# Designs tried in a protein design chat: VHH binders against Gluconolactonase (gnl). Part 13

Target 1, 316 residues: Gluconolactonase (gnl), of Zymomonas mobilis subsp. mobilis (q01578)
Amino acid sequence: NGSTIGKITKFSPRLDAILDVSTPIEVIASDIQWSEGPVWVKNGNFLLFSDPPANIMRKWTPDAGVSIFLKPSGHAEPIPAGQFREPGSNGMKVGPDGKIWVADSGTRAIMKVDPVTRQRSVVVDNYKGKRFNSPNDLFFSKSGAVYFTDPPYGLTNLDESDIKEMNYNGVFRLSPDGRLDLIEAGLSRPNGLALSPDETKLYVSNSDRASPNIWVYSLDSNGLPTSRTLLRNFRKEYFDQGLAGLPDGMNIDKQGNLFASAPGGIYIFAPDGECLGLISGNPGQPLSNCCFGEKGQTLFISASHNVVRVRTKTFG
Key: E = the ipSAE of ESMFold2; O = the ipSAE of OpenDDE; V2 = 0.75 times the mean of E and O plus 0.25 times the DockQ between their complexes.

## First folded at step 1 (VHH)

Design p7e (framework vhh_7d4b_2)
Fold by ESMFold2-Fast, scan of step 1:
Structure p7e (fold): chain B 316 residues (1-316), chain A 124 residues (1-124)
Amino acid sequence: as target 1 above (316 residues)
Amino acid sequence: QVQLVESGGGVVQPGRSLRLSCAASGSIFSSYDMGWYRQAPGKQRELVASITSSGGSTNYADSVKGRFTISRDNSKNTMYLQMNSLKPEDTAVYYCAKDSEYGDWKGTYYFDYWGQGTQVTVSS
């Protein structure tokens, strides 16, 4: 409260319609083990965010500050010894039913949480009888379909985990009628994802240092991918410039500008793929995910041990 | 908790070699990807090299490719950085770190699993 970090870097004059370089990056929460998956709950006017290693979901309001919303947030306690790196909740979105939909690393499922009662239920925990690895992030279509990623990050030893049942790390689409499609099995570390506002494109981050890519998938009328193109490779930022983080969480504004976590912070891409600017934290501090909140113009960013807020000129 | 102890730093002339070692204790070393980072005064921390848990894959910063070699011995819980053809711009404190890929509170992106560092000075 009251402190600022980092800086905003302008790469294109097109950034000026979205964000001023002089805008402060305000610290709103501190002492988080690892902040992730911020979501704004408009019916109640509060922020939720995950702390996956701590197995806690936290709530923030400007008047009350930070409080515990769910503990445990993911895996029930006691946690099985040696099986989980991140037993908690991770990415979150408010679903069309007004519930909080959660990519739950420890339960290895997509979960629903009632924002009033705090009761939780499993949406889906397997594909063709095999348990998910550790769901990481999710994004809704206007029709109510949910896209989600399933990297191994919640599991001890990742791909070599003793409890991992799938021999791939998937991207899935769950239709409102309950149909579950595996839409991508070839990514090493699928992580954050977002749909364009017209739903013709799905953006997916791959948080592998050997292929630190943000991909753009073209979608057909059924919301299924037909092809992909590379938005950007971040190998030089990670290895040559030594910038912190890997392609991780993302979100999108109503104009189709993508706000994507990558080495160095949150990058802003126009719908045509031009990189407009970068929001950075302290040197060496990853910015892992983001969401729009308040009256739709405030960008909340999970920033390692912090959560920060940036007031934009755009609407999410 | 993982404890990382670096050794092998020192003062050398340009063109010389050094071998850094990182000894790990208090953890299952063989289950973690590992990396070497460096930080010179007034500069951001830079990843120099990383190695997978099995040792089957390695990655290097472009500034050190062809000159530095990362390796590990899982039976000894030790990681190494062989530094050949050293240049004045290699002068930095070198840190050993557990590499969790991303999103891990104890990963390389914060100091929780960093060693104390070892100074490498390349001067004439």
Scores: ipSAE 0.000, ipTM 0.233, lowest interface PAE 13.3, mean pLDDT 87

Design p7f (framework vhh_7zox_3)
Fold by ESMFold2-Fast, scan of step 1:
Structure p7f (fold): chain B 316 residues (1-316), chain A 123 residues (1-123)
Amino acid sequence: as target 1 above (316 residues)
Amino acid sequence: DVQLVESGGGLVQPGGSLRLSCVASGFTFSSYAMGWVRQAPGKGLEWVSDISSGGSTGYADSVKGRFAISRDNAKNTLYLQMNRLKPEDTAVYYCAKDSEYGDWKGTYYFDYAGQGTQVTVSS
């Protein structure tokens, strides 16, 4: 697709090292029910993205455009009536094994998918015998540990779901040796997450309109949280300005700049917490998640019914 | 059928206090974010305070430090303790239940509100 949408707003001259305000926001995919979880697959040079309500994972290349990669992407069909709001795949990352690791809302598990054979396998689907709610996003450490969130968004009636087994919505860490730790149980709607490049900090979005926060956790040498502080509260943007979306997906560049979904679009935060700028899409439509791709400088953004790309000066 | 029944409003002098209550029925109260919104004469709706299912609270800047929201899940009741009331707090106060499903298309608002309770702050 070749149209452009939205605008880039500069809050600090520090944005100029990352992105020009005149950079076009290019629509590369459209007619999606809800775009989510974009991931760039270097071995093959293609983008994958999820459509969790539709139970479809789509593929995009510059020369071929959009095609179906997996259908169903999450829960096997037929889907049980009245149990799932989002039966599909959601957030994705390429793991150290070259497989696509998937926060699978409908299967209620972290899955891995072979990018060539498209065969799927379960990585983990429970904590101490209780099934996950609906995993939403994940992020790898350099050592191969994976952090992931488990909000109830995939389940009909959310916290009231008839099939929900946990009485919390967790953030978890899975070590390469298979050790699973619950690292946060006190967030109402944990969603997107990212590690700082030095892995001393874990950023976590809470997509609750009553507490629309991005938190920063300090990590010890074992990758476990010791404390948290607030990066930003988005109540003014959401309630006073009426901006679309809630804190959702995020990603981070090699310099530690955070690209985070929140009311109004993708906010860019420097490592010191200064907000540098905002990438906005269509009025009234959230930008839910992002990833770096191509040669590492292109930012892909899931933008409601669209997927867009923005060419940056930074590397992911 | 969702029902929200507010009480506790009335006439109070500046600097006084009131406690609003809201009794909820027709849904699993403990699972939903609840809030208070208000409407002053001739003005639009203004969000006052929210409390999540997990107990996290938020307040409009105009009421921070003066109002306290709380919930009693065993009684299906939401409260708003209002202290150091000002004439500017004069409004109809509505108890509100959050939307069960966010559609992520950019409009979030309370999907149900009660009949309201009048708060008048004057001498």
Scores: ipSAE 0.000, ipTM 0.144, lowest interface PAE 17.4, mean pLDDT 89

Design p8b (framework vhh_8emy_2; at its last look DockQ between E and O 0.01; V2 from the best seeds 0.00; counts 0 for: pae E 17.9 > 2, placed apart)
Fold by OpenDDE, look of step 2:
Structure p8b (fold): chain B 316 residues (1-316), chain A 124 residues (1-124)
Amino acid sequence: as target 1 above (316 residues)
Amino acid sequence: QVQLQESGGGLVQPGSSLRLSCAASGFTFSDYEMHWVRQAPGKGPEWVSSISGSGDSTNYATSVKGRFSISRDNPSKTLYLQMNSLRPEDSAVYYCARELYDSRGWESYYMDVRGQGTQVTVSS
């Protein structure tokens, strides 16, 4: 494509070590209904990203461009009428097993997909016998545990969905041994999440206009939350400035800098909580998620109808 | 009946070249993106390369990029993989696979592998 969008805004001189403000935000994919959950697959040297409403997962490579990877990406067709707002896959990560682990909103499960055969299988689809709402994002720990969020965004009428079985929107931790823990049930719209490199912190966004927050959870040696603190509230950006988006997906580099979607774009936070900068896209088009790819110094961003990439100085 | 049949494998020396073929039948070959995948003993399957239906777009795994070349002849319904500068780590059974769209269920294969594969062994 070669076209560029948006801009990088510096809030702190510390940003210079992470990202050059003059770096172009290059469009690599377009014509997406809603882009989500980018993930770089090292083995194949390609990017996957979701289109939840279109129920499509697409692949991008530097040489071949964009192609369809899975269709449907989430719920099997035909989709039951009136039940799903977003039937497709959402957040994705490469698991320790080399499979693509998928927060599958439509299937209402954490799924994994073989990157070669594209065979799909269920990892987990319920907690204590109740189906998940619509898993949104996931993040692996070094031990192989996976944290994931389960907001109602995939369901028609959200919390008022007729098929919703849980009376909460949870954040969960799935241990390698198969133990599933509900680690947070008090967030209204848990969305993106990321672990600090030392795994002492879990960042979780809340995609609710009534409480557009990013939280930082302190984790114990078992990877379970002991407390939380507010990293930032984005009411000003959302309401006062009218910037597009809500706290959404996020990722983290090796130094612990958080790249978090919020109203206005991808905000970059240092480990100490200082906001260093902002990557913005087209006006009115939120940036929903991001991941590092290629050799670790390329930030891919799902930018509403586009997917973009930004060269970074830091490594993911 | 959809059929894929791989051929061209063999035992070769490191640094040598080999050309694999995949004969397709039972479907409109040019309508489908085709793939090569490989599997070595004790390892999971590994994607190798893909080519669009028209042949105008190609993609390669990092491990083979610059050494392998995928191509196709739509009139003869044949997929090819030219493998140059072969290495011992390239040793595997190679399969051709068809891109598949399946709307029938969420537990499905979206890549159709119908061939028996062809063994490639690179050894000094």
Scores: ipSAE 0.007, ipTM 0.240, lowest interface PAE 11.4, mean pLDDT 92
Fold by ESMFold2, look of step 2:
Structure p8b (fold): chain B 316 residues (1-316), chain A 124 residues (1-124)
Amino acid sequence: as target 1 above (316 residues)
Amino acid sequence: QVQLQESGGGLVQPGSSLRLSCAASGFTFSDYEMHWVRQAPGKGPEWVSSISGSGDSTNYATSVKGRFSISRDNPSKTLYLQMNSLRPEDSAVYYCARELYDSRGWESYYMDVRGQGTQVTVSS
């Protein structure tokens, strides 16, 4: 836990306000089965991250390293044979109630976990009487609404799963009073998402090699999408350059800079859409998701069998 | 032994149509998502299209959407690609592939390309 990986590439001098290209990408965890969905828990100063194939939620602190926080993190054991590719939790955020809210792929629900007692409860598990596919990621508005994605990645055979009840892969909004809206049904593989700080934009990644896009949705005053535009297509990076990954997790800093996983690593986009830089792992190593922690100037990144961190000049 | 054999390519003029076939054997064909991938001289592989095991869900690269149609016949273990309104940039060797999962079944998968491919040349 003192080694480094990868590199940082600058595409614009505007990156200099966000981080130095010489900043080490420091390995803080190794030998993880598969790291995903990091979240920083301010009350207690620790990182949680998911290990979806292991069905474990792991905890990291600077002084103690990695430990098991919750097992199972998702589907109760024993896992029904042949039904799940991913029985564990995935994306996580600290909610307005101080609980850890979880896109729980294996339980097929949005769950919440008390960070002290570690007790789990269901927030929502269906839309109009049909079970979710396998929720993957989530993001809170300032009002406490939660946006989340529901691709089929947790299910054996994906879209063709015998237990899939919806004929789409949705993006949803759950309001603080419990109203659930399906806000996008047309994406093949909705994955990561984030809100701009002024909440006029919702970013959503599509993890499909046929359409490896990051979309930007304009939101009305009710937090519902009115239109969308393409931020970036990554077909060149995936097919021509052979870079590891697909559009996956994302997060945003206080200035509205988007940190988004895609083929090649974590891309940094300014609020105007200019691509400023790229944080890459080692060759062939995808970087799947990220979060800010440690007083907001550390970017934690899930990097396959590793978790890494990068110090930033910006605040998350 | 898993085998995939592509056929149906040829030399055609812009605007023409071709139908490619892929004969599969040595595995339970209906269990697997199938893909078409193409490779032009001096370029890396480019994904073209996919179809679910049952045949009821299809996807296309943006460069071919609306012009190409993927299909399969599970009883005969055959995958097809109908290519309409062909353009010079469609010139490539076309391969069919079976989608496989790694030992963990989630984190990565690859296209299992086994055939010699079939050459499509659209004159320019």
Scores: ipSAE 0.000, ipTM 0.133, lowest interface PAE 17.9, mean pLDDT 90
Fold by ESMFold2-Fast, scan of step 1:
Structure p8b (fold): chain B 316 residues (1-316), chain A 124 residues (1-124)
Amino acid sequence: as target 1 above (316 residues)
Amino acid sequence: QVQLQESGGGLVQPGSSLRLSCAASGFTFSDYEMHWVRQAPGKGPEWVSSISGSGDSTNYATSVKGRFSISRDNPSKTLYLQMNSLRPEDSAVYYCARELYDSRGWESYYMDVRGQGTQVTVSS
């Protein structure tokens, strides 16, 4: 309690409008096997976060600390022997219906969870009759369309999994009317994603060490990609500098600043692509995902076995 | 609650020896690979050494190989780093670290580093 970790590094004076380098990185949760997918539930004023390998979804409030919200969070127990690395929930967002929408690694589906009753329902679990690999993260458009990634991380042996039905790792868009589009099949490890505030751009991370990229897709008026450009390749950070992490989860503020997990921590990119700063954990500690919460300015970060918070000057 | 507490640092002359200790609590120590990582002012973290949970396998960075020796005492939940033939370049804050699960890096490991570390200063 009251402990801090890491440091904030400034690369550009433009960071000063977003975050002060002296801001403490406060530990709010510990003893998680792998923290992931933090989401702030405004109706109730609490944080939820996933522990996918442990098959637990936890809740945090400032006055009560950490408690179990769902156990199991993903796959029903007992978990089939040898089939899953991560049977639990992963990325989460509050949907336009007020439900918690979950990229559910072990159920291999996009799920909804009622934040009051904790009852679950399947949104979608297949594309053209083939089961998803292990959905990892999701992001809503203002119209209620949901974009999500489907890497194999939940499955034992990844791409070589005995239960994997798709021969690709996809990025999908589910329209409010139920239309499901495969929008990218060429990424090796699609992971985190975020829409720009004007929804002209979709950011997607690829967490493969051989191609550790964050991509920017240009979207048409129907929310479908027309082209992509590379935001950044993190090969040097990972291999040459030995920094912890790979491109993973991300979130975006109302000004379009991207907060993206990559080797070294959470990188802050301006809408024009300039890298402004870096939030780092302890040496060797990966920071995997983030969300805005509380009154909109607090950034919560999943940081391996910790969850931390950073008070920013921006609004998510 | 997981806690790692480093100790044994200090100011020494080049060519001296120093033994660092790390006291672990709040987890099953023998189940985890343990690491030593160091960071000098103005530089990024540098991995120094690792030891398997059983103590049977050890690895060293090229910069310290032949001079440093990592060991552990599982009954007392303590990690050690014996540093011989110290050089000015070894001056850094030394942290012990627990190997952690990483969902993306099953072929690799990431480390959790706790506490203030222990300062080693080698001065001529």
Scores: ipSAE 0.163, ipTM 0.583, lowest interface PAE 3.4, mean pLDDT 91
ESMFold2 (binder alone), look of step 2: mean pLDDT 87; pTM 0.878

Design p8c (framework vhh_nb_b201; at its last look DockQ between E and O 0.05; V2 from the best seeds 0.00; counts 0 for: pae E 12.3 > 2, placed apart)
Fold by ESMFold2-Fast, scan of step 1:
Structure p8c (fold): chain B 316 residues (1-316), chain A 123 residues (1-123)
Amino acid sequence: as target 1 above (316 residues)
Amino acid sequence: QVQLQESGGGLVQAGGSLRLSCAASGFTFSSYAMGWYRQAPGKEREFVATISSGGSTYYADSVKGRFTISRDNAKNTVYLQMNSLKPEDTAVYYCARELYDSRGWESYYMDVWGQGTQVTVSS
């Protein structure tokens, strides 16, 4: 069993229904270059997580610990010289078909992976004939539509990449019938995203230090955005307090509490937008993404070189 | 136990060269980005160069074209080749294990530092 790191900070008594401040933050994996995109595979009772710069997808169970699930996880070897910072898989979710859906940075596509055979197939790799930048994270609606972000982080030189075909970094919605909509083109670094349980809201992180925002989009009955409001700006936390990280991955519990990566760790927001608490790693350690797993009351967090586990009172 | 040990510093005349080495132990070296930082007398510690686990490099403008960072994963060692040295390069040079940050080069965080090695460049 692993060591513990970090601390939980309470900002509101409302946190007590979600998480005890004394709950240990347990290290379950170490020596990862950049842990990302944890997903719990309920039918197999295991965690998968990405290491995008290493081009590896790892598996964890309590009994067996960490093993390699896919290597390469994203771009096929050999990787073209000078074109990719992150050739690997990134964000992941189990889809309605039971497959692992992957925001695949190196293949520049949304991919499906069979959790038993490990066979991969492309879902979508372009919008109107132009290849995606490097898909980063994704989130399913109950109807089977998938929302995903397409920042340039996988590409060497980011926005100035020689292989970048789009002049924007998009947020997309792929409907079950295959219709692909560009729903936001004005964010500099769209990253993590999550739907509220009633699917009236889409949360989107912008991981640009110049505009480190978490946005809330109001959705119509077709799942398309009609307006947005700012949930929080993290310039003060990043620049004045010097806290590690930027708005990144996120997930949501069944009560609509948002667990969002930002400078300082994973922030917990109530459905009304009140910030209730913060889960932090070691000093200077970014916490990049999270997912619920096991029987729904365990939060797994990607924490730079680590993956950690926190027990919750809430269900994911 | 995690340890970084620098070597190769010394006194050199302007226009000369030095090669710094940093031997790492106690962690999976190939999984980490590594960097070099320096601190001149009366100044704050400043960035010099970084190398990712995959071998991608980035340099401070003040050293670009003169310094080369490299790594040998089989030897758990990161190097800094310093050419065309100037008196303004005089500093204690520190090796650091860098937390990779997917959000960009300027978002690197250092979690382990070496003891430093003195470089003095005479005019």
Scores: ipSAE 0.283, ipTM 0.658, lowest interface PAE 2.6, mean pLDDT 92
Fold by OpenDDE, look of step 2:
Structure p8c (fold): chain B 316 residues (1-316), chain A 123 residues (1-123)
Amino acid sequence: as target 1 above (316 residues)
Amino acid sequence: QVQLQESGGGLVQAGGSLRLSCAASGFTFSSYAMGWYRQAPGKEREFVATISSGGSTYYADSVKGRFTISRDNAKNTVYLQMNSLKPEDTAVYYCARELYDSRGWESYYMDVWGQGTQVTVSS
């Protein structure tokens, strides 16, 4: 599109090492019902992003623009009436196997998609015989383990869904050997998550207006949480300032700076927890998720009805 | 210019059927959820049915089992098939483009409305 939206607000001089405040927030895709889960696919040099309510996964390239990659992206058609708020795919990552791993809300599973053939396969779809609610986001460790969240957002009536089998909304870790661990069951709306580069920290957002938090979990040598601390509560931004959004998706650069969606936009946190800046979009339109792409210095952001990109100094 | 235009309303006897249409223009129809609403005289506008861009549907309890919302993206049209109509279904019916709530993402709000079409069900 070439148009720009929003602005970058500096909270700390440290932001200058990450990106310039004058950097344009360029719109690359528009007219999306709800954009989510952007992922850059190096092999092919294209961006994928989800539209969960539309049940569509779209592809973007600079030359060709936007096209449909998978339809349906999640639940197979026909979609049962009244069962799904978001039948489509959500968060996505490229796995160590080169496949696109998908938090598939509609299928209620972690899925793999071949980026070339677009063939789909199930990675995992239950914990101890109970189907997942609606997997939302995922993040790989260096060992090939994958962490993922399973909130009820894909389901009609959320926790009151008639098809919900779990009485919790979990955060899980799937080991390369196939072991699945429930690592958190106490969050009301677990959403985005990211690992620190040294893999000693797991960041997890809670997308609940009653508890709009980002948590930091300390991880042991096995990648399992031992404790958690609150990084930030966003009640002020949400209620007092009336900013759009809740804690949502997140990503992290090579230096460990966290890029986290929250009320108002994408907040940038240094590894020590200092909030360095904020990338904002259109007023009243939340930024839901982000990923690094291209040469590693482009931050793609799912911005409600748009997808945007921001050039960064840091590398993803 | 973004526009919605309802049609198909009219007078029908109780137990009868009507099919409403809403033609959309000025935007990528397939990218948006669409909803039907109705407003009876002296009452507040109420939700009737919604359909996501992907075809997921949801209905008000008062119309569940009787009304069916559908869409044809090739025609940029959303439909409301109304069966077993009752006098209490009498209202002006509106179609709307639905967007996610900008704060909580748990509900939809409407940013574009049609002019409405009158449905009258006689006893």
Scores: ipSAE 0.027, ipTM 0.448, lowest interface PAE 4.8, mean pLDDT 93
Fold by ESMFold2, look of step 2:
Structure p8c (fold): chain B 316 residues (1-316), chain A 123 residues (1-123)
Amino acid sequence: as target 1 above (316 residues)
Amino acid sequence: QVQLQESGGGLVQAGGSLRLSCAASGFTFSSYAMGWYRQAPGKEREFVATISSGGSTYYADSVKGRFTISRDNAKNTVYLQMNSLKPEDTAVYYCARELYDSRGWESYYMDVWGQGTQVTVSS
């Protein structure tokens, strides 16, 4: 509680309803190899987060600090030589079944973990007989459908991996009845995603420095995309300003404000697309993903070797 | 003891060329991406070029076609060949090792920096 990082920048007075710029960005975990995919587990009041290169899922509580929740979190050890950059779990969400659903880069699947027994099982690992690349993040609809992204970041040589079976990096929707749809095949590096609270929009980040975009898809009543628009391009932030990061993880509050990782930190966008503010780490420190927890007014942020938290006025 | 040491800076006339070297020690050099950054007086440090462990390169728009990054893994050295130099290229140039990044060679986050070498381009 004594160590803080970064700063909060206000771009619009509308930010004042979401958070106070003087709020500390408090370090709650240090010495992490690489933090990613935080999720708050309400039943038990603890944070889980992934360490994909370490192949560990970590747990944090205020009383005990950081501990190992699952090791390996992804691919069984030993890791096949030359095949994986990120053998561990990445994005995580608590599913409607109360289990931890995992975009598991190393296992190349959407997995679920029983929070009591810690046993892992496969939800889905292929599309039309071809293995996924290395799933990165996921998001539930209210109906229990799962949207997830499948970039090649877990695989050595990325798109050129010897074990990659698909010639695209997809965004998928798994319906509650088990139907799997490829809903977008044209993004080079699909990464974080979130649904608007009314589920009329799907946000998807593209982590490619050549196309560092956050896209907004309009959804039909079946949860399938009908069109897309550009929310923001981050080429200037990345190339001209040299800000750390690429469009990465994201989350959304109950009013539809998007909290999205991009070069410079976590950007806050109103539902109308106005950029309200920016939560930054220290210079050169990327902020990769975030989630709401602690009764919904704490934003937990994966910040490279740290995990940090910020008190908000809004609810996630 | 991870160390990076730049050399090859100096004064050059506009339109001239200069080659920077960065000698690395204390880590498995061939496994890391390496980069060059620069900082002009009164400005923030900015990206110049990177090279992945596999040799893939990327450049800032302001230097594309003029600068070439390369590496020699046998000598634990990364180079920056700077051609067609302009006064706007005047800066301290830093060599850096990329922090392990889950996305690979597209990372700009650097965890080890050299001391820097001055490059001055006169009119």
Scores: ipSAE 0.000, ipTM 0.233, lowest interface PAE 12.3, mean pLDDT 90
ESMFold2 (binder alone), look of step 2: mean pLDDT 85; pTM 0.861

